# VHH binders against Phosphoribosylformylglycinamidine synthase subunit PurQ (purQ), part 25

Target 1, 271 residues: Phosphoribosylformylglycinamidine synthase subunit PurQ (purQ), of Archaeoglobus fulgidus (o29008)
Amino acid sequence: MDREEIKVAVLRMEGTNCEDETVKAFRSLGVEAEAVHIKQFYSDMIRFEEQRSVFDYQCLVFPGGFSAGDYIRAGAIFSARVKSVLRKDIEEFIKMGYPILGICNGFQVLVELGALPGFDEDKPLAEKPEMALAMNDSSRFECRPTLLKKESEKCIFVKNLKKDVVMFPVAHAEGKVVFPSGKEDEYLERLTSNDQIVFRYVDEKGDYAGYPWNPNGSFYNIAGICNATHTVFGLMPHPERAFFGYQVGRREGYGDGYCIFRSVVDYLEKL
Key: E = the ipSAE of ESMFold2; O = the ipSAE of OpenDDE; V2 = 0.75 times the mean of E and O plus 0.25 times the DockQ between their complexes.

## First folded at step 15 (VHH; framework vhh_3k1k_2)

Design u2 (from m4 with S104E T106K; at its last look DockQ between E and O 0.05; V2 from the best seeds 0.00; counts 0 for: pae E 13.6 > 2, placed apart)
Fold by ESMFold2, look of step 15:
Structure u2 (fold): chain B 271 residues (1-271), chain A 121 residues (1-121)
Amino acid sequence: as target 1 above (271 residues)
Amino acid sequence: QVQLVESGGALVQPGGSLRLSCAASGFTFSRYAMRWYRQAPGKEREWVAGISGYGGRTYYEDSVKGRFTISRDDARNTVYLQMNSLKPEDTAVYYCAKSRTYGEWKSFDYWGQGTQVTVSS
């Protein structure tokens, strides 16, 4: 599709806080992007000019950012609203091959919706969650840079990434990837077999390591995964906070998060 | 070539009902949002109702909410407008429109001649 036709919705509600960075990232790449309050998709109380369809867009982003990263309160409300009013639209959106990105709390939303791990290409939303993002092993809010090794060749969000290891910051209290007790190896095999593990936490040598390099204790150092069609991607680190070089202590150019957003635009231009 | 053909317009009494149809061809119908617009003599064309592609979410201008119902049949490539409790103020030529992928709620393409709805006492 032509770049002038690409439009990105960054979903917003009270308590989200990273939508501005995400909108800026996409706009700097020359595509239309806007923050869209979820009520604009369904509420009869919204002015005509502000009404939206999910299908106005070719990419949806669930941003991070509730106060202190507290999923159980604000994130649960966001997830419940998405399930209640957008579930069918999201399912169809995925089937159309359009990308969805969930960052931090947005990853938690995708898990709750049943979109991730997303094993079934034909039924992209599971009826019940098949994984969780639990409290960090430290029981602390973790706010630090992380190093992430690229593990997927098929995920559209990293297809043009040339580096083995990228750096994105984290800021969360509930980021620990967990799978059903006693089924961890089964789920790992399913994810690995279909190239669905996208990023894993590593140390400065590129080796898989524990705390503080794995800041939350995630199983298998998983930092981000995608679904079976490789078009729905969730991660705990914040690529939107590492898009411009100045966000990550570089004087010039871009941070490693650039490639995530660039890859979406490249994918959509081919679609 | 994209084609949209409106039909079903008629002369009706106030309080009456009509169902408008818009037959579409030349594009993957289910992907695109569709709208009904209307234009009364001497006025700008104004939107009336819209329906999203895939998923079928509906939206209405305030003056028709509760009286008009937009729907779509993706198998028949057709969008409908069921118009109940018609008023003289609803008199207009009604057009259906197809969304442009880019800027879907900002611009729609008009392709047909429209269908005349006249509500007179």
Scores: ipSAE 0.000, ipTM 0.265, lowest interface PAE 13.6, mean pLDDT 84
Fold by OpenDDE, look of step 15:
Structure u2 (fold): chain B 271 residues (1-271), chain A 121 residues (1-121)
Amino acid sequence: as target 1 above (271 residues)
Amino acid sequence: QVQLVESGGALVQPGGSLRLSCAASGFTFSRYAMRWYRQAPGKEREWVAGISGYGGRTYYEDSVKGRFTISRDDARNTVYLQMNSLKPEDTAVYYCAKSRTYGEWKSFDYWGQGTQVTVSS
């Protein structure tokens, strides 16, 4: 398909303010992208011209940034609203193979929605969250560049990523990947067997290391994972802030985040 | 002018098989997703199966999973619905539709006249 026919929705709600970079990133690739308020999907008070359907789009993005209520639990409020009004649509969207990206707070939302780790292909959204993004071990808001090693060959979001290690910045207080107590080994086995680990934190040598290279203390240094169908992807670092060269101190070209978005577009062109 | 013509509908016994065809014209066939719908008497029209453009990804309504297979031949501008293990509840008029725009899931247009499928002993 032509790129201009692809439409991406960057979802927002009250209090969200970090969708612009993602919109800009997609638009720069020649696809249509817009920030869409969650109310546009369900509210009858919205003008007809402003009404949207999940199925108007070929990709959904839960962006980074702070959303209303996240001070209680990251992604909880946003996920609750989405779940209440869009659960069935999102499930169908996933089953259709349309990609969903969650960045930072968006990853948190996907987790709360039960979309990740998303082991069940027939039930894209679990009834309850099956993992968590907990408070960083440092108990601090971590804001720094991170190095991520590409782990997955099946995740559609990294299909065009040729580099083994990429640099994405993090900015979060609750980015620690944790699995249910006592199920860490099981979850790890399932993730690895199905190639669902997408990024892991590494040091300058490309080795798996602890703090500060693992800024949040995530289990197995996991920075991002995808669901069983490899079309839903959540990560704590911000590829949209490493999309353009100027964002990463380059005079021209693109940053490492470019490949994430380009991979989505390429996937959709072939879908 | 966009045209969709369904064919292949028939009377079959439970457990039987049937293959429906939908011949498309008037648009770049390969570019658009195609869907089969069905409407039983007294019921609302429901989607049955879909296939995306280009990549040919398939998707099915739960009640037909494992029994129905949608496919397409872009060279012939035709979409097919292979129906196996047919049940009486599969009795309906089956319609073919194309996506309004590439990639749309819920928005389909240019419905054909349909073809009657009757499953009865």
Scores: ipSAE 0.014, ipTM 0.358, lowest interface PAE 8.5, mean pLDDT 90
ESMFold2 (binder alone), look of step 15: mean pLDDT 83; pTM 0.849

Design u3 (from m4 with S52T; at its last look DockQ between E and O 0.30; V2 from the best seeds 0.00; counts 0 for: pae E 5.6 > 2)
Fold by OpenDDE, look of step 15:
Structure u3 (fold): chain B 271 residues (1-271), chain A 121 residues (1-121)
Amino acid sequence: as target 1 above (271 residues)
Amino acid sequence: QVQLVESGGALVQPGGSLRLSCAASGFTFSRYAMRWYRQAPGKEREWVAGITGYGGRTYYEDSVKGRFTISRDDARNTVYLQMNSLKPEDTAVYYCAKSRTYGSWTSFDYWGQGTQVTVSS
């Protein structure tokens, strides 16, 4: 499809207003993008021009930007609302191969929706969450640059990423990846065998390390994962805050986050 | 080349029913939203009903709600407008339109030639 025909929805609800960076990132790539309130997908009481469908878009983004105190609550509320009104549409959306991105709180939403780790290709949304993003081991809000090692070669969001290690900032209180008790090894094996681990936290040497390089204490230093079809991607760091060069202290060009969004666009152009 | 061809227009009595069809070609039909418009003599063109791509969410202008139904058959690249309980004020040339982009909220272009619907006793 033509780039100019591609549309991206950055989903929002009451209390969310930090989706602008993501919208700007996509627009800068020559695609249409807008912040879309969840109400626009189901309400018949709004103007026709304001009504939306999931299938109006070729990419959905669950953004970050929530306050530290609202991460868990906001994610749970958001996911519940989305699940109640858009579950079937999202399932079909995923089955169609359209990409979904979850950033920080958005990652939480995807987890709560059962979209991640998303081991079942025939059932994109599990009936119950199969993993969690728990409170950071530090028990505090972590806000800092992080170094992430690219792990996946199949995830469509990192297809254009040539760097082995990238820098994305984190800003969260509940970013610790945890798997069901007693199933850690099983989950790790499944994720690894299907190339679903996308990013892992590393230190300045590129080595897997604990705090502060792993700011939240995530299992196996996981910072982001994708589903079995590699089209749904959730990560705790913020690539949208590392998209433009000026966001990362560069005079010109783009930050490491650029490749995440460009990969989506390139994927869609070929879809 | 995008092509839209409307058909089904006719003269009907008030209270009657009519089904319009719009055959589409030249694009991936299922991906695009479709919309029906109408233009009565001396009036501006107005949208009547819309349907999104794939999932087929439907939208209606207030004056036709409950009477008109828009639907699509992606396998046949066709969008339909079932019109029931027709009124004289429904008399117009009806046009089918394709969304410029995939979204139902975008502009609609690529109009067909239109089909005349006349509701009269």
Scores: ipSAE 0.426, ipTM 0.758, lowest interface PAE 1.5, mean pLDDT 93
Fold by ESMFold2, look of step 15:
Structure u3 (fold): chain B 271 residues (1-271), chain A 121 residues (1-121)
Amino acid sequence: as target 1 above (271 residues)
Amino acid sequence: QVQLVESGGALVQPGGSLRLSCAASGFTFSRYAMRWYRQAPGKEREWVAGITGYGGRTYYEDSVKGRFTISRDDARNTVYLQMNSLKPEDTAVYYCAKSRTYGSWTSFDYWGQGTQVTVSS
């Protein structure tokens, strides 16, 4: 589709404090992007001119940075609202091949919705969550840069990455990727076989190291995964906070997060 | 080619009821949002009611909420507008509209001649 036809919704809920780095990132790439309160999709208390459909957009972003510092609770509330009123819309959106990005708490939302790990292309939302993002092994909020090795060639969000290792910051207390007890090896094989592991935490040498390089103790150092169609992507680090050079200590230009957003635009232009 | 054919308009007394239909063809009906608009003589078209494709969520302009009900039958490719407790100010030509792009809520097209509803006082 033409770039001028691409519209991105960055979803928000009451109390979120998301300064929309994600909106700015997409707008700088020449696409329409806006913050959309979830009520704009379903509430008749929203002014007519502010009402929206999920299908007004070709990309949805579930952002991080929920207002209360209660990332688990806020993500669960958001997920419950999406499940109750938007489930069918989201299922069709995924089936249409349109990308969905979940950042930090947004990754938690995608997990709660059953969209990730998302093994079934024909039933993209599992009935119950098939993984979780648990409390960090440190039992503390982790706010630090992380180094991430690109592990997927098929994920549409990373197709334009020129570097194998990128740096995105983390800021979370519940970022530990876990799978159901006793199914860890099964899930790892399914994810690996379909190229669904997108980023893994590494140290400065590119090795899969423990804390602090794996800041939360995630299974297999997983920092981000995508679904079976490689179009729904969730990660704990914040690429939107590493998009512009000034966010990462450069005078101008872009940070490593640029290619994540560029990849989405490139994908949609070919769709 | 997209076609929308409105029908069911009639002369009705105040307080009466009327059901409008909009038969759709030329697109995958279930995937598109549909709306009813109305236009009184010499006035601009006004939004009345809308219904999403997937999920079937409905929306109403304040003056018709509680009196009008929009619905869709995807098997028959038809959108309905049940109008109860009709008032003289409801007199207008009623048009159904299809979202311009797949599922859009911000842009709609008209494809038919409309159907006249007259509420005689």
Scores: ipSAE 0.170, ipTM 0.626, lowest interface PAE 5.6, mean pLDDT 86
ESMFold2 (binder alone), look of step 15: mean pLDDT 82; pTM 0.844

Design u4 (from m4 with T101V; at its last look DockQ between E and O 0.09; V2 from the best seeds 0.00; counts 0 for: pae E 11.7 > 2, placed apart)
Fold by OpenDDE, look of step 15:
Structure u4 (fold): chain B 271 residues (1-271), chain A 121 residues (1-121)
Amino acid sequence: as target 1 above (271 residues)
Amino acid sequence: QVQLVESGGALVQPGGSLRLSCAASGFTFSRYAMRWYRQAPGKEREWVAGISGYGGRTYYEDSVKGRFTISRDDARNTVYLQMNSLKPEDTAVYYCAKSRVYGSWTSFDYWGQGTQVTVSS
């Protein structure tokens, strides 16, 4: 489809206030984007012009910044509401091949929805969460730039990413990727075999390292993963805060986050 | 003015086949995604199949996967629904729908008047 025909929804609910950067990022690429309150998808009490459908869009984004310091609770509440009103639509959305991005709290939402790790292509949303984003090992809110090594060649969100290592900032208290107890090796094998690990935390040398390079203590230094179809992507760092050059101290051009959003647009143009 | 006209609805026996057509006019057909919906008596309208503009990507409701095929002929401004292995539960009025024009954020498509499909012994 033509770029100007692409519409992106950045989903929000009560308490969400950081969707603007994501909207701006997409708009700068020449696609239409808007923040959409979840109520607009199900409420009969809103004006006709405000009503929305998941299928009005070609990309959904669950953004970060749901609430300051309460990411787990916010994510859980958001996911519960989404599940109650949009579960079937989201499942179909994924089956259609439309991309879904989850950033920070949005990653949490995708996990709670059962969309990630999303091993079953025929059932995009698991009945129960199959992984978790737990409290950081530091037990602190981590706010800093992070270095991420690109791991996946199949994830549509990184198709245009040429750099091996990119810099995205983190801002979270609950970003530790954990898998079910006793299933860590199994999950790792499945993720690896299907190229679903998208980003891993690394140090300045590009090596996998612990704290502070792994700010949250994630299993296998995982910073982001995608589902089995590689169209649903969740990550804890914020590519939208590294989209424009000025966001990362550059005089002009774009930051490393640019490629994430551009990859989505390019994918949709060919869809 | 956008116009959608469905045709092809009929009475068929279980296991039979039917092909629905939807003739479109009043817009650049190839640019827009098209969908088939159906509404059975006493039930809500549900989408059945969709096909995107340009690339023609198709998608289906689970209950019709493997049995129904949506296609389009952009030169004829027509979208089709080939229905095979029809079941009584497929009985419904079938509607063709056009996606909203860009710039309109409404959740509703444009629909035709529908065509009746009845599957019965």
Scores: ipSAE 0.012, ipTM 0.335, lowest interface PAE 9.1, mean pLDDT 90
Fold by ESMFold2, look of step 15:
Structure u4 (fold): chain B 271 residues (1-271), chain A 121 residues (1-121)
Amino acid sequence: as target 1 above (271 residues)
Amino acid sequence: QVQLVESGGALVQPGGSLRLSCAASGFTFSRYAMRWYRQAPGKEREWVAGISGYGGRTYYEDSVKGRFTISRDDARNTVYLQMNSLKPEDTAVYYCAKSRVYGSWTSFDYWGQGTQVTVSS
């Protein structure tokens, strides 16, 4: 599709605070992007000209970045609202091959929706969550740079990533990837066999390491995964906070997060 | 092929009523939002009312609220516009439109040929 036809919705509600960075990232790549309050998709109390459909867009982003004080309550309300009012629309959106990105709290939303790990291409939303993002092993809100090794060749969000290891910051209290007890090996095999592990936490030598390099204690150092069609991607680190060079201590240019957003645009232009 | 056929337009006196119909074919009607638009001579086409697929939520432009009612009959693949308390300002060709994709409220790309409504005083 032509770049001028691409529209990205960055979903927001009261308490979200990273949607502007994501909107700016996509706009700098020459596509239309806007922050859209989730009520604009479903509420009959919104003026008609402000109402939106999920299908007005070719990419949805569930942003991260609730303030620490509002994190748990706002995130739970966000997840519950998405599940109750957007579930059917999101299912069709995924079946149409359009990308969805969940960052930090947005990853948690995709997990709660049953969109990730997303093993079943024909039924992209599981009826109940198949994984969890649990309390960090440190029992702390972790706010630090992390190094991430690219593990997927098929995930559309990393097609243009040229480096093996990238740096994105984290800022979360509940980021520990956990699978059902007794099924960890099964889930790992399913994820690896279909190239669904996208990023894993590493140290400065590129080795899989524990705390503080794996800041939350995630199983298998998993930092991000995608679904069976490789078009729905969730990660705990914030690529939108590493898009422009100035966000990562550089005077000019881009950070490592650039390629995540560029990859989406490239994918959509071919779609 | 998407086809929309409007009917029911007529000459009517101020304060009168009309019911417009739009017969649809070539798509799974119940999935898609439908809108009525109108275009007066020498003016740009403007939206009037909309109705969602599934659930049937309705929306109106401010100037017609309380006077016009949009509805749909998914079994007949038909959308209606009941127009009451008609005013000379309502004189226009009325078009129905189908949303471009499933569920869209704002992207409407298919129009019928229109039906003329004339309100004379």
Scores: ipSAE 0.000, ipTM 0.295, lowest interface PAE 11.7, mean pLDDT 85
ESMFold2 (binder alone), look of step 15: mean pLDDT 83; pTM 0.847

Design u5 (from m4 with G53S; at its last look DockQ between E and O 0.22; V2 from the best seeds 0.00; counts 0 for: pae E 7.8 > 2, placed apart)
Fold by OpenDDE, look of step 15:
Structure u5 (fold): chain B 271 residues (1-271), chain A 121 residues (1-121)
Amino acid sequence: as target 1 above (271 residues)
Amino acid sequence: QVQLVESGGALVQPGGSLRLSCAASGFTFSRYAMRWYRQAPGKEREWVAGISSYGGRTYYEDSVKGRFTISRDDARNTVYLQMNSLKPEDTAVYYCAKSRTYGSWTSFDYWGQGTQVTVSS
C-alpha cells in the first residue's frame, strides 16, 4: 500500500497523555498517525467524526510513558477494557497480518491481553496471560539507557535494523519478564525455535550481563519478544525516545529507534 | 480506475422497504470505508450512513437511525443500504462514495451516478 494511505493508531485511555512521541515518530515517516482513545472504538455516544474502528488502521500501538506509580496495574486495566470491547477485532487484526507494537506499559497490555508470547497462530489472544512482566528485581523504578542486542531475523519490527546492538532508554518499575514456574525452559525453547526473542539486554561489550545492564532482572535478559507470526511486538525499552538524533545526543539524523518504526512502515508498504 | 455504480432505486409507498446496492471496482474495496449520501431536490447533498473498513463499525444520520442499515460484502465489492419504513422525506438521489484514504471517516470521493429513490403514495 502507498505510504500516504497508511494510518497508525496510538491507543490511549483516561489519564494517558504520553503518546505524542510515538505519533510524531510515525508522522515523520510520512504516514498518518493519531492518538485514539479506546472509547472511540466502541462508544455510540460520541460524534460520528470521532468514532473509530480498529480496521481504520494498519498498525496499532500500545504506548509507554505511563507514570510508574499509577500504571503499575494499568496494563491490566487497559487490557481488560480492550479485551472486553475489541478482542475479536484485535484477533482479526493480527490474523490479517497488521502489526501491533507495545512499548513499556504497552508491552504489559499485550501480555495481559494474551497476545504475547502468542505461540498459537490460530488464536492470537490467549484466554489467559501466559507470561508476566513483574516487579524489577531492584524493587525500584529503573530509568536509564539500555543496550539491546538484536536477536530476531523474522520480527517485522527489526527488519531494517542493521546494528547488532542498539540503545533504547527504559523507564519502568515492572519490566521483569517472567514465565510460568517450571515452564521457563519450555518457553525459552519455543521462543528460540520460532525466532520470537527480539531484544536481549547486554553490556558495553555486547555480552549478556546482570544488573544494571539487565535493569529489571528479566529471564534470559529478554527485553522484547514477538508473537509466533512476528507481527506483534512488545518491548520494555522506549524506541520512540530514541527516534530522532536530538533525543540521543546526535546533531543530525536518527537514533536507533528509527529503524523500529521505519520497519513497520516498510512492512505495510509491501503488505 | 475507481468506479462506483449504484442500483436499486425505485418508486415505493410510504412505509415500504428498498435495498440499494453499490458495486465498486478499481480499488482494494475492503480497505476503504464506504458511505451513502442522498440529495433531495433543492437541497444539499447529505450523508446518510457509513461503514468502516472491513465492516467493523457503522454510523447513521439521526433521521434514518433505526430504519436504515448499511452493510458490505467485501467478497463482492459491494456496499448495501437497506431502507425500511420509508418516508416521503427520504425521496432523493442516493449516492455511494468511498473514503479518500484507508479508514477515513470524514473524507469521501468517487461518487457514482446515483440512484433515484421516490417515496410517494
Scores: ipSAE 0.452, ipTM 0.760, lowest interface PAE 1.4, mean pLDDT 93
Fold by ESMFold2, look of step 15:
Structure u5 (fold): chain B 271 residues (1-271), chain A 121 residues (1-121)
Amino acid sequence: as target 1 above (271 residues)
Amino acid sequence: QVQLVESGGALVQPGGSLRLSCAASGFTFSRYAMRWYRQAPGKEREWVAGISSYGGRTYYEDSVKGRFTISRDDARNTVYLQMNSLKPEDTAVYYCAKSRTYGSWTSFDYWGQGTQVTVSS
């Protein structure tokens, strides 16, 4: 499709705060992007011209931005609202091959929705969550640059990534990837066999390492995963905070996060 | 080729009821949002009611809320408009439309010939 026809919705509710950075990243690539409050998808109490359909867009982003306290209330409400009013639409959206990106708390939303790990292409939304993002092993809010090794060739979000190891910052208290007790080996095999592990935390030598390089204690150093169709992607680090060079201490140009968003645009232009 | 055929329009007294039908063909009906529009003499077409792909949500223009009900039967490829408590101001040709892409709410295509609803006497 033509780049001018691509529209990205960055979903918003009370308590989100990273939607502007994500909107700016997509807009700088020449696509329409806007923050969309989730009630615009379901409420008949909104003026008609403000009402939206999920299908007005070709990419959905669940941004980060909840604090731990805000998540107990706002994030839980956000996840529950998405499940109750958008589940069918999101299921169809995924089946049509349109990309969905969940960043930080947005990754948690995709987990709660049953979209990740997303093993079944024909039933892209599990009825119950199949993983969790738990409290960091440190019991602390972790806020720092992280180094991530690209592990997937099929994930559409990393097709244009030019480096084996990239740097995206983290900012979270609940980022530890956890699978059901006793099923860790099974889940790892399923994810690996279908190329669904997208990023893993590494040290400066590119080796898998514990704290502080794995900032939250995630199983297998997993920082991000995609679903079975490689079009729904969730990660704890913030690529939108590493998109422009100035966000990562450069005078000009782009950071490593640029290729994540560029990959989405490239994918949609070929779709 | 895509076709939309409206029917069920009639002359009705004020306060009466009428049910409009729109038979669709040439596309996978359940995947598309559907709308009813109306056009009174000398006015532009205006949105009346809409229903999402697969029927999960409905929306109504303010003047018809509580009086009109949109519904769809995906097995029969048909969208309906139940019109109750009809007023002379509801007199118009009623058209159905399908979304241009799947369940889009911002772009609609393929207007049929419409069906005349007249509320008087």
Scores: ipSAE 0.013, ipTM 0.403, lowest interface PAE 7.8, mean pLDDT 86
ESMFold2 (binder alone), look of step 15: mean pLDDT 83; pTM 0.849

